# Designs tried in a protein design chat: VH-VL binders against Cell division protein ZapD (zapD). Part 2

Target 1, 262 residues: Cell division protein ZapD (zapD), of Nitrosomonas europaea (q82wr3)
Amino acid sequence: MLYSSNAILLTVICYELPLSERIRMLLRLEDLFDKIDFFSARDTSFEHHAVLVALFEILDVTSRSDLKSDLLQELDKQRTMLEGLRSNPEVSEKALDHILQDIRAAFRGLLDIPGRIGGHLRDDEWLMSVKQRMSIPGAACEFDLPAYHYWLNLAPEIRREDLKDWITPFTPIRSGINIVLNMLRNSGKNCCYTAVQGLFQQAGSEHQAHLLRLHISSEFPCVPEISANKYALNIRFVPWRSDHKTEVYEEDIPFELTFCSL

## First folded at step 4 (VH-VL; framework fv_spartalizumab)

Design a5 (from p3 with heavy chain L104F L105K)
Fold by ESMFold2-Fast, scan of step 4:
Structure a5 (fold): chain C 262 residues (1-262), chain A 123 residues (1-123), chain B 113 residues (1-113)
Amino acid sequence: as target 1 above (262 residues)
Amino acid sequence: EVQLVQSGAEVKKPGESLRISCKGSGYSFTDYWMHWVRQATGQGLEWMGNIYPGDSDTNFDEKFKNRVTITADKSTSTAYMELSSLRSEDTAVYYCARDYSEWFKTGSYFDYWGQGTTVTVSS
Amino acid sequence: EIVLTQSPATLSLSPGERATLSCKSSQSLLYSSNNKNYLTWYQQKPGQAPRLLIYWASTRESGVPSRFSGSGSGTDFTFTISSLEAEDAATYYCQQYYSSPFTFGQGTKVEIK
């Protein structure tokens, strides 16, 4: 039988809803880079395969946007705003100098990238052949990719050196994304609300938010379904496992809501 | 519901060290400054220092510098304040307080306070 | 460091009366770039932690009754309770967050007759 105990740590879960395609792309890239960092530090061929899958997804996500120009523009905008805060007593002078240094480093690194983001991988014929085969269901077995199979059987240290060479050129992109998303996440005031019988509605407001952040205790076994437009915000808390998507979690639920903008 | 819960009362002797905790719940712990403020019996409030749990950046009042250490544990959403070389005049109620922020690592007013930890330093 | 001086030390009033508390700063708490005054007012009842009432000198915290208000700019600030209730018996502190170290006034004790 399963035992219940108070040894399980209850946490606050953050749900983020991007309200623009631009922010949605940055959040997707952040997730992919987080996976790359996690798996590249591990030892198995399966974990290193996951790194390549994530790298190839980054290439796909970035192929349709001018991400480098977008990040350069946003970082310059943030730098100008932060420089304007130098005499503001609310602002930690040490933290301000640190973030400005990070912005400068990311900006310079982005500027130093020749051509488009991920060009170093796109110019690698072998990697591109691996990417092509991995995109075909059932066509990426050992016999389909013998050279890749060889690579997966190399010692973990050797694979990590190759991964480092493939990942390192993305460092300015990752830094830029982290800076922009960190600024965005900290741009709004957190407000506490209660969803009455799983429902929350707020109407008659307009906002220029780019990201909505919702914090809820893990003690409530439900997930928020959020719909937002310039006239109304509707949140439905539904059981995380439900036979019907229209079921509402029938309890009063305290939660925290933040509207974030750049 | 935002809540700050502090550890229980302490009785110490002069020269000993004190360590008290402040557990945050109901909010994103790493996105807010945590301050430590004390109040001696029958006296006003005195700011000791703060920490930003997201990167462990700390600031202190010069009066407590070299005696106070403030740390934070992200995994447990708990901030700690250690005060060394205790004196009888360190007898006070110690509070933690959350700092509202509008931007990355900005500080302003203290919107939520812990319940307080009574510390008695006597021989 | 910035010194905050509160007056009077004690106010003894009856229910329904207006309470007016003063807080004076040794230097301006007005930041010209954002036109905000970096001053807060807290209420503290015996045996309890301080409770935020007013921030930015005049902005009332959510859930705080409308009878509480703050005013002033620069170096002179006033906290007012328009119609005193029995539950308002407490010590009230002003605090500045313009410059580190953060400092508090010595407090004004409001007593109900």
Scores: ipSAE 0.000, ipTM 0.464, lowest interface PAE 11.6, mean pLDDT 85

Design a7 (from p3 with heavy chain W103Y L105W)
Fold by ESMFold2-Fast, scan of step 4:
Structure a7 (fold): chain C 262 residues (1-262), chain A 123 residues (1-123), chain B 113 residues (1-113)
Amino acid sequence: as target 1 above (262 residues)
Amino acid sequence: EVQLVQSGAEVKKPGESLRISCKGSGYSFTDYWMHWVRQATGQGLEWMGNIYPGDSDTNFDEKFKNRVTITADKSTSTAYMELSSLRSEDTAVYYCARDYSEYLWTGSYFDYWGQGTTVTVSS
Amino acid sequence: EIVLTQSPATLSLSPGERATLSCKSSQSLLYSSNNKNYLTWYQQKPGQAPRLLIYWASTRESGVPSRFSGSGSGTDFTFTISSLEAEDAATYYCQQYYSSPFTFGQGTKVEIK
């Protein structure tokens, strides 16, 4: 990495392609929780409004009762697998104990959620009225939501206390998702390849991969267009600023691929 | 691609402390264990310890009697090995080496090695 | 602590000959659950860092010539160079990663006559 103004900052960029709807949903939830963490720590009313927008999206996603059950099953499966590693001489027992503690905490927290996920917010009449109004484009101005406008004018520390109360009950869900996605991302081996003249093709996966991860140096001003099916994996590197649908970045491009599964 | 670059040669007196660095590049520094191995002139390889930079978990060979400290700086992708109370027997080439395993694993096999740092301890 | 004993200390052979190196462990390096042996072989040429050649006792690292091979299980391991080339003159070390502290054999020096 170069440290200088207006210079190219060289790094490795990771592109992730979920190969199942389950993993796609977990990645979406991860993104929403990341936004909540970022904006809730800040001070402006606009930033705290962004937290509520993301929070309401999480409510919609987590209204599916199967998510809690799916996450519990996956965490228990991972716990069993990891407990089996205690006799493996390659495994750090300290690191293993730490992740097992995180799994147990997330599992217990999920079991302790009464009823549906987000019930504490769904039972809040005021928040639900705000959510309903915000679902209408352009209808969340001060004259549309005077009580919400009042809340946005409270001191930042007061708003953060409210946000904390609303967000904290989702901690087991967030922890479970983070654990599952971390295990998924670490499940495969990185393999090095070269896209000849911006093109790469490989026979379809014999493995039941759930996530494909691609690493490429930012020195190549292109982005991967990935197409995967049972028969073939096709990657086409295209210039990152291009309006031509047939344009390919015509250089040999070294990159890494990891096929991830749970 | 993957490269480990170590700091330059050191000349020390008995009783002094040694600190050498190992900068990793071309991979996710926080996802792989980093080991320290030394080799005295004309002798074999001796494992000293390791660190997982992601959480600073460390392991050491007891023969160094708590003289070894291994640390890592995530912001610079650099691991450090400090050896205190130097003796003439500590004269060796010191290597850093990357473990071929990712998080949770300790010491599989060493796929990439630094170029080595020559350390001379003389009275 | 697991002790690895390599033999012979030095092996002097002509180009084209077969080199056979031994590594014996004080305890089994075979993990019953995965049936893998936690043993590696490294090549070290004078003035250079060690280079990984074989892992899991018999798996050849990418880019390593096919004349290099590893075999054995449990406590007895063999490293073979089927037909020596001049560039193979080096010291070869076995290493166990079955348990901490990780330990190396004392090395076998391969010389070309």
Scores: ipSAE 0.000, ipTM 0.436, lowest interface PAE 12.1, mean pLDDT 84

Design a8 (from p3 with heavy chain E102P)
Fold by ESMFold2-Fast, scan of step 4:
Structure a8 (fold): chain C 262 residues (1-262), chain A 123 residues (1-123), chain B 113 residues (1-113)
Amino acid sequence: as target 1 above (262 residues)
Amino acid sequence: EVQLVQSGAEVKKPGESLRISCKGSGYSFTDYWMHWVRQATGQGLEWMGNIYPGDSDTNFDEKFKNRVTITADKSTSTAYMELSSLRSEDTAVYYCARDYSPWLLTGSYFDYWGQGTTVTVSS
Amino acid sequence: EIVLTQSPATLSLSPGERATLSCKSSQSLLYSSNNKNYLTWYQQKPGQAPRLLIYWASTRESGVPSRFSGSGSGTDFTFTISSLEAEDAATYYCQQYYSSPFTFGQGTKVEIK
């Protein structure tokens, strides 16, 4: 039974499929930073604990990559490309200057990072001890981490001051990721298609795409399973909850698809 | 498929403020510019301004003398146009329209339009 | 700002006749580097929002009947309906997107008797 039909709204759901490891990592980092923003603004100890969990995951995700150099290279590439658009009458000079200013600010901020990404957290012996303990399932109870338990019982405003100190040094990284992903997402035009009986195939998908974006109405209780290679793009819509994961959602489904590249 | 749905007709008194909404559906709301255009009774179309919802960048026609404010809410895919210090001459049908060229391209034609919101300003 | 002047203000014709509408720009809308004219034509029926018909001065939007066409370059543009049908009764507007602020012509009203 639905308790309130007035609260049920149809919406459009966006599904994003990264086609490269670089973009996959940037999307993972974006998600972690979004969670940090959401939970750090709240006031419960559980929510502030979630912030630390996300911060520690950022350290793990970035430990094997030269993210700073990758972002600097991509931002410089995009700056050069955008500067070439100044003579194009279709381009808003004001909007172009705004984007170029954001790119320059992020680039400068990245250059100013002293040492490695997250070094301020990695050099904090207490935080690293908390991180190590939290990596063990069920091993972060009050008796496992009494100093952390004390911190969780401080006033929310005091905890937020500490969180701000831990989060703020990531601002240039977050800004760079947001700029790159925003440019990537805006690089292609949405095209409308219909999956006949839950299936869509496009032959000759010879695209240099780094990201696929798919939009579908929530009125269809299914999710897209996307596979793409140099020969074909295959999309199979399957019931969002199924006893057998090989079942196809057998209805004609209208959707939008965008191929995005940097 | 792509649809822009505007809020209903409004009757205002001189000196009041107006706020009209425009909800986009069937496309990625944050990837396209949204324009506001008005049309006074028996007259032509007049461009007021635009917004790029992805970063809230805005542009305006100076003739509105800092009375117009355009905002967008990403979570509800809705753009808003506010016009303050209303006068009888602000009586018009107000339209929102989508810019074909997303991102920073402004060399554009308007491929989808809202149904229009009738605004009457009288004392 | 770029001023667009449309003529005539009103055109009254019978079904099957040819309608010719003019739009004149205060400055050239032709960008020499890409050889394109930054001009569109819209149709607006009473009580309805405008509908895009022609862009880049002469390119017909998909789904628009072949009887509608656009021509011209620089400062002088023409919109033509080769054989009027009853449903073509509307006001037609030209618009430039060469530079901000975006501007429209004052419109040409097409009436069918």
Scores: ipSAE 0.011, ipTM 0.424, lowest interface PAE 9.7, mean pLDDT 84

Design a9 (from p3 with heavy chain S101Y E102G)
Fold by ESMFold2-Fast, scan of step 4:
Structure a9 (fold): chain C 262 residues (1-262), chain A 123 residues (1-123), chain B 113 residues (1-113)
Amino acid sequence: as target 1 above (262 residues)
Amino acid sequence: EVQLVQSGAEVKKPGESLRISCKGSGYSFTDYWMHWVRQATGQGLEWMGNIYPGDSDTNFDEKFKNRVTITADKSTSTAYMELSSLRSEDTAVYYCARDYYGWLLTGSYFDYWGQGTTVTVSS
Amino acid sequence: EIVLTQSPATLSLSPGERATLSCKSSQSLLYSSNNKNYLTWYQQKPGQAPRLLIYWASTRESGVPSRFSGSGSGTDFTFTISSLEAEDAATYYCQQYYSSPFTFGQGTKVEIK
């Protein structure tokens, strides 16, 4: 087979490397909420089971973090920074006002959460029993969880009503995460680089980056392996399927790189 | 590489509506504003409006506000411009163009342009 | 709205000559807080889309030949091609992004003799 690239049919793939545990957590939560939104709108028992798996993972990811306080602090910091941009003519007043309104709504919603994030699920004895059982490998069989099996056999419309009740209280958290991550992703200037024979390295910057974003054309059948710290950035492009972890994709590869910070 | 590919030429009668598309490739479509600019024969470039595909926020020049609709489909990385109540004065080449600074900074320059869509409005 | 006036309407020059194009704004495009001028220059060849050449009045876009330059501040801007080549025959437009709606000049057509 001879592979002929056609730029019109190609896609750009974005790779994101979080440089802090805080940002890793926010990215994981974003992914979980995206899956919840996708699967809750569908109608099979398997898809609705995936929603509950994701909800339980959110509880686990947030179990030892003070996510509410972290989001409140970050949203207030961003609000202050954005209000400072009102005097900048390159900033869209409409976009600024909408973002500030979204920040205020998310901030208020977070303040209105009594106690900890996910408390409404943690107070549900049945859901907690399902979560506990599902945490045991192979223990989510029909007779291990007969009430859950019953729920999975209800009409999709009834399951979606329950899912909505379980999901909706997370709206301020999801909104806060989306706002923070959008600001993070748009905080940096993208720069174009070329990895010579699949390799790129750069001395570390003095500025604190919380997220690296790398964009590369899908015409290059490789993936970036990124190693970064405050001293150095190293990117190795390796074939997406290879027999060796040390194999490098031996072509000059153009890509975009953005250093993002809050 | 970054490319913006527009739909083909349109021939319309006065009073009809038109819809033209602009497909972005080679970049993160949802992270940049997309502008629409037209150019009538013998005239200069005229900005119509823009959209941020990430949240569908839009801005328009007042002269088009009641006739133009700009939308974006994230799944296909395609922006659409619809213009209603067409007049002979709407005969022009229509361009889409990317805003360099992205999400918040809509007051920027246009680093990539589509090839243009020729629209003829005649009776 | 901000009005941009370009002059001359047409420049007819020989290869190797210097082309100087003017763009005048009805309002200052200089933002005092960052000391930047919100003006760009584009090149448009017949049948083609415009191509970005200069932004921030004087910053050359990547990949644009060094013979193209921009200068000026406030209301008076100049675009210069230091040594005109045959491929430079095109119409050149200035554009402001100081305020919405974004506006363009009417263009200067550069012709090769």
Scores: ipSAE 0.012, ipTM 0.451, lowest interface PAE 9.3, mean pLDDT 85

Design b1 (from p1 with heavy chain E101T)
Fold by ESMFold2-Fast, scan of step 4:
Structure b1 (fold): chain C 262 residues (1-262), chain A 122 residues (1-122), chain B 113 residues (1-113)
Amino acid sequence: as target 1 above (262 residues)
Amino acid sequence: EVQLVQSGAEVKKPGESLRISCKGSGYSFTSYWMHWVRQATGQGLEWMGNIYPGDSDTNFDEKFKNRVTITADKSTSTAYMELSSLRSEDTAVYYCARVDTFLSGYYGMDVWGQGTTVTVSS
Amino acid sequence: EIVLTQSPATLSLSPGERATLSCKSSQSVLYSSNNKNYLTWYQQKPGQAPRLLIYWASTRESGVPSRFSGSGSGTDFTFTISSLEAEDAATYYCQQYYSTPYTFGQGTKVEIK
């Protein structure tokens, strides 16, 4: 079907830039868990294959990190900070108690994980053999992995039960990540700015942000290129389809920017 | 040596309030939960509630919610349980007990107070 | 709330015999994320405070004799004394710490003849 341009729906697009490797890792893991939730609830073999790809990527992302200790430290830090707010008359005691309960539950769950994250998958010889073959481009066809091919031909309900067994042990990790990232995203003030002729610069001041969030209307056919350090922030809006890498979208562009910190 | 020492026996009349203390020593008071458990004569154990002294977080059994108050004083390493509107059915031995949490996990009620006998008479 | 049901109510045995006590939960106390059962066992002698014997359903507390053991998962749990001694005469309670309110079973009284 052909559609008229006057039927275009305008939206607000959010761009997130992590300013630390720690936050970058948490955002990557959030995306992987979101894909797992979406595809595991569906019925095709291709969709369940996508779940295993995402699970294996989680194993790779977490293999060299002490994510459990990092999340435990951050949750405990946030609990201490939030508890210090009880004497503030402008803070809702009910909202505070709710957040503290969520933090405590996630902390307990994380603490009780034995050994390394994903150990239940790493101890599964069959899954590890599947993961190894999938790491070779084009070498995971039916004749390369006959047992996996058998699994893909099982009823969706049977595959889904296996997926639940593999996914469920990650629940405390997912909960911890969600709490930390939600607190991070809600930590900053939304400020309105204008990029003059596609350029925005803020220099000569120090900021301690861990995440930048930028909101811009889809009516502007451009993408922000952001460079930031403690002393300077530079945003360059470039056409989303550009044949020349030096091209700037030469219009005044209103946008919202939030500096988020834990 | 880790120990919990409770206040002495109490005799109360119906309608009065009870306040029992539990002093911890030999450990980091703010790093452990403090639970309150009671036991009527010849009956089993009944959990009342707990407090985490490090952040004053409390939990209660709903049957006691309107009558029980649990507090902790970090400076004296002492937890308190107050039970109001006493009835003859509140006659019991009241225990405090600690539970490890957060950094070490939940390892059960490993140290108990000696118990405080409370008699509520007509 | 989670209800714990213990059986038998009373168990009368001779020294050297094996005691087997049951505790059944109205719902699972197994936490799927860490594969641990949030279930403890306590010993209480007349006139004394309870003593922790087993936590995580099967882990023996420090200083507890090896004749005491726990097993089971989910909703069905067993506490065993492999060879009874005179000092083991007591009431034994299971307790769950999976969710508040924390609850105890009604107890099993072990008597030595």
Scores: ipSAE 0.000, ipTM 0.374, lowest interface PAE 17.5, mean pLDDT 84

Design b11 (from p1 with heavy chain E101S Y107W)
Fold by ESMFold2-Fast, scan of step 4:
Structure b11 (fold): chain C 262 residues (1-262), chain A 122 residues (1-122), chain B 113 residues (1-113)
Amino acid sequence: as target 1 above (262 residues)
Amino acid sequence: EVQLVQSGAEVKKPGESLRISCKGSGYSFTSYWMHWVRQATGQGLEWMGNIYPGDSDTNFDEKFKNRVTITADKSTSTAYMELSSLRSEDTAVYYCARVDSFLSGYWGMDVWGQGTTVTVSS
Amino acid sequence: EIVLTQSPATLSLSPGERATLSCKSSQSVLYSSNNKNYLTWYQQKPGQAPRLLIYWASTRESGVPSRFSGSGSGTDFTFTISSLEAEDAATYYCQQYYSTPYTFGQGTKVEIK
């Protein structure tokens, strides 16, 4: 929040609470793709192992979902809504055109995916055997997976080339998720509140929000415990380290809250 | 804290030009429209124009179109309003106010500057 | 340009009474694509900048007391203060953002007897 060249930089911490399973899944997938991007650019066998763990988790997370159809439907809905804004004088036509172009590109890429998400990995017999063995707790040892151990000992450049081949087919999915989540995060109005003695409650307010975003200054050494349903929102700010479950951070705490919807 | 801070009071003679600044802080300056609204003594509010700092898109009330120029400097998070060929009827308090972009799903001038008093007299 | 006409010019009421303010638009400010009315209400006290109270004709801004409400659609809008308090003495303006130039009503002054 406050910053100067001769002072400690204070930061604002964002806490996100998904209010639907659909958004919860998209946030989990975003996290997995962020890890893939970070670790695939690095060189160690441990970091490349982390990429494969994340890829296998994506396969598990998406195994029962119709994610491709869900993303296509949401992107088309957003396109229709945004096209309706062209005549609004407070909408930047240039920014609108860029967003619409990104939506069209992601939509096209999603349509081009044959079959199920991750089919290219599911059809790879070696990768599926590695995934199956990794499901055994603690089993990343050489004696459990000798062929995988061999792969981990290959030069980083060779491993990175393989990772690129495994990751690239997910690009339209990642792009679609990023667009949808960015639209969601930017959909709500930021409102300022104060938690009196670490407590904040709103009752009787029905909302159609899919995501709550809470911003609080890092100067307050506490974390929000948020519980929300259709009729009530309860936030308890607790010391980030507490020896008792009922301990509350007993100060008046200013924070920002955004209710986000698609 | 979100704030809009305007430049100080101005005293001008007819025919001169006016330049008022409005510095935004505590928010993403390029993601909000900046509007300029004036109010003559004892009169109502009058919209002059707006700018979207992200791409410099501008809109104006036609009565000011030949005299008003609105600009924004992204590096300093500051918007400017220039009004030329001043007349006594331009004596007013001038306000800047922000509006969230439609892509955030909100419309309304939720944060206002403190106002800049401008007196035009011979 | 869209002309907003507010009435009455002045309301003199006692604390606890209900204030009802009218704002009429020369043309509809309802946008068919999103089914929203592009109409706001502001409160202005002497020497102060205006304060946003209502947007989208009926949505109350955060931090605004529940006694303030807005209603109406298209060309006819109403702003209501259900039970006046001394601090509510101010001039209230409606504003449309349907079309440029954005325009304000001439204001209704609310006085406490």
Scores: ipSAE 0.011, ipTM 0.477, lowest interface PAE 9.7, mean pLDDT 85

Design b3 (from p1 with heavy chain S31R E101K)
Fold by ESMFold2-Fast, scan of step 4:
Structure b3 (fold): chain C 262 residues (1-262), chain A 122 residues (1-122), chain B 113 residues (1-113)
Amino acid sequence: as target 1 above (262 residues)
Amino acid sequence: EVQLVQSGAEVKKPGESLRISCKGSGYSFTRYWMHWVRQATGQGLEWMGNIYPGDSDTNFDEKFKNRVTITADKSTSTAYMELSSLRSEDTAVYYCARVDKFLSGYYGMDVWGQGTTVTVSS
Amino acid sequence: EIVLTQSPATLSLSPGERATLSCKSSQSVLYSSNNKNYLTWYQQKPGQAPRLLIYWASTRESGVPSRFSGSGSGTDFTFTISSLEAEDAATYYCQQYYSTPYTFGQGTKVEIK
């Protein structure tokens, strides 16, 4: 499929590849919180249902991790590093102070969470019953969940009040994740490369990156398939729509690559 | 493709003002510092100043004092350098260059504009 | 302001020879808290914009051949081309970004016989 420049806006598309389970989890949580922010501000029953789905997925994603302790440790590490930059003449004092204030606020908020992340939802028997039914394919119809159906038919303002009560306790977690991921994304240097006939390979010294970020112009109707280990990086650009699974986008493709680490 | 494209050559008379543009493409414009560097014919490089488009924070070399103004337009991904009260000594090639931001410009000027030739003469 | 002094002014060598360029700073560009030297090296060919080769005094920019290297700390820095090629004929500049105004050395011109 071909697109003309008058059919789409030309922009730069960012592709992110997490290289660790820890970062993969944080990226998944960021996506879920972004959806919660978007849909909770709206007023339809479908949109508020999407908020509940995302909240339940957060519970599942966090059920087997000590996310609170992990975030506290990382925020303290970043705070120490950033405070070391105060006497650096090239560092903006205003930007540094702002980031440090955000880190301290998130750190204090995390410390204030009693017990498990999402415990307020886990202790709500009605919400947990809704979650259980929604986990069964096709078993969340009106007749399966009459009390939930009643809730969906309440005025948007009443539903929003309930959503606020369910969402607000996650604020320190969301803030901590945002800070850590922003620090990660701003780490490392952006480097410019060209994939010759859709292919790019780099072999050499060991790297300890936690996240790869790739920027490419939308004028190239292709997507990167990235394979990376600590010794080698292989990027294959393939047409975003293809009838053949082994097809390569056969043009020289300029792109930007960053190896990010915490 | 990551590139910086500058406005065309200028011929000015002493006392006039100069405005050069530098349009970034293929990257997140607000994520990088934009620096301005000039070079007189057969001479070395001279740093003039920089701007961080994300918050319009600016720095400049004191020798340009009240003559230099650096601005950025996020909506067009374009940085501008204005130099007033031109003198013959301002005859040079003017470059824009980007620097990666992590609280500061840590990573060198990795992408440069093609340069704008400016001649100041009577 | 920090003054960078480069030497020699001109270096004329044959292909395959090693080129060694010096850059000396009037004050330390080593930031003790992160143990980083705020010094870069650029290559400039006639009629072209400068090209970044080395940052943090010794880190090679992506796409830059391994024959180019940087070393040194504090006030004394060296840029080395281990085996000169004809395409390496250019003027090389060091630059500090430790303190504004950022300053460049006067450059070393490398000529290939």
Scores: ipSAE 0.000, ipTM 0.425, lowest interface PAE 12.8, mean pLDDT 85

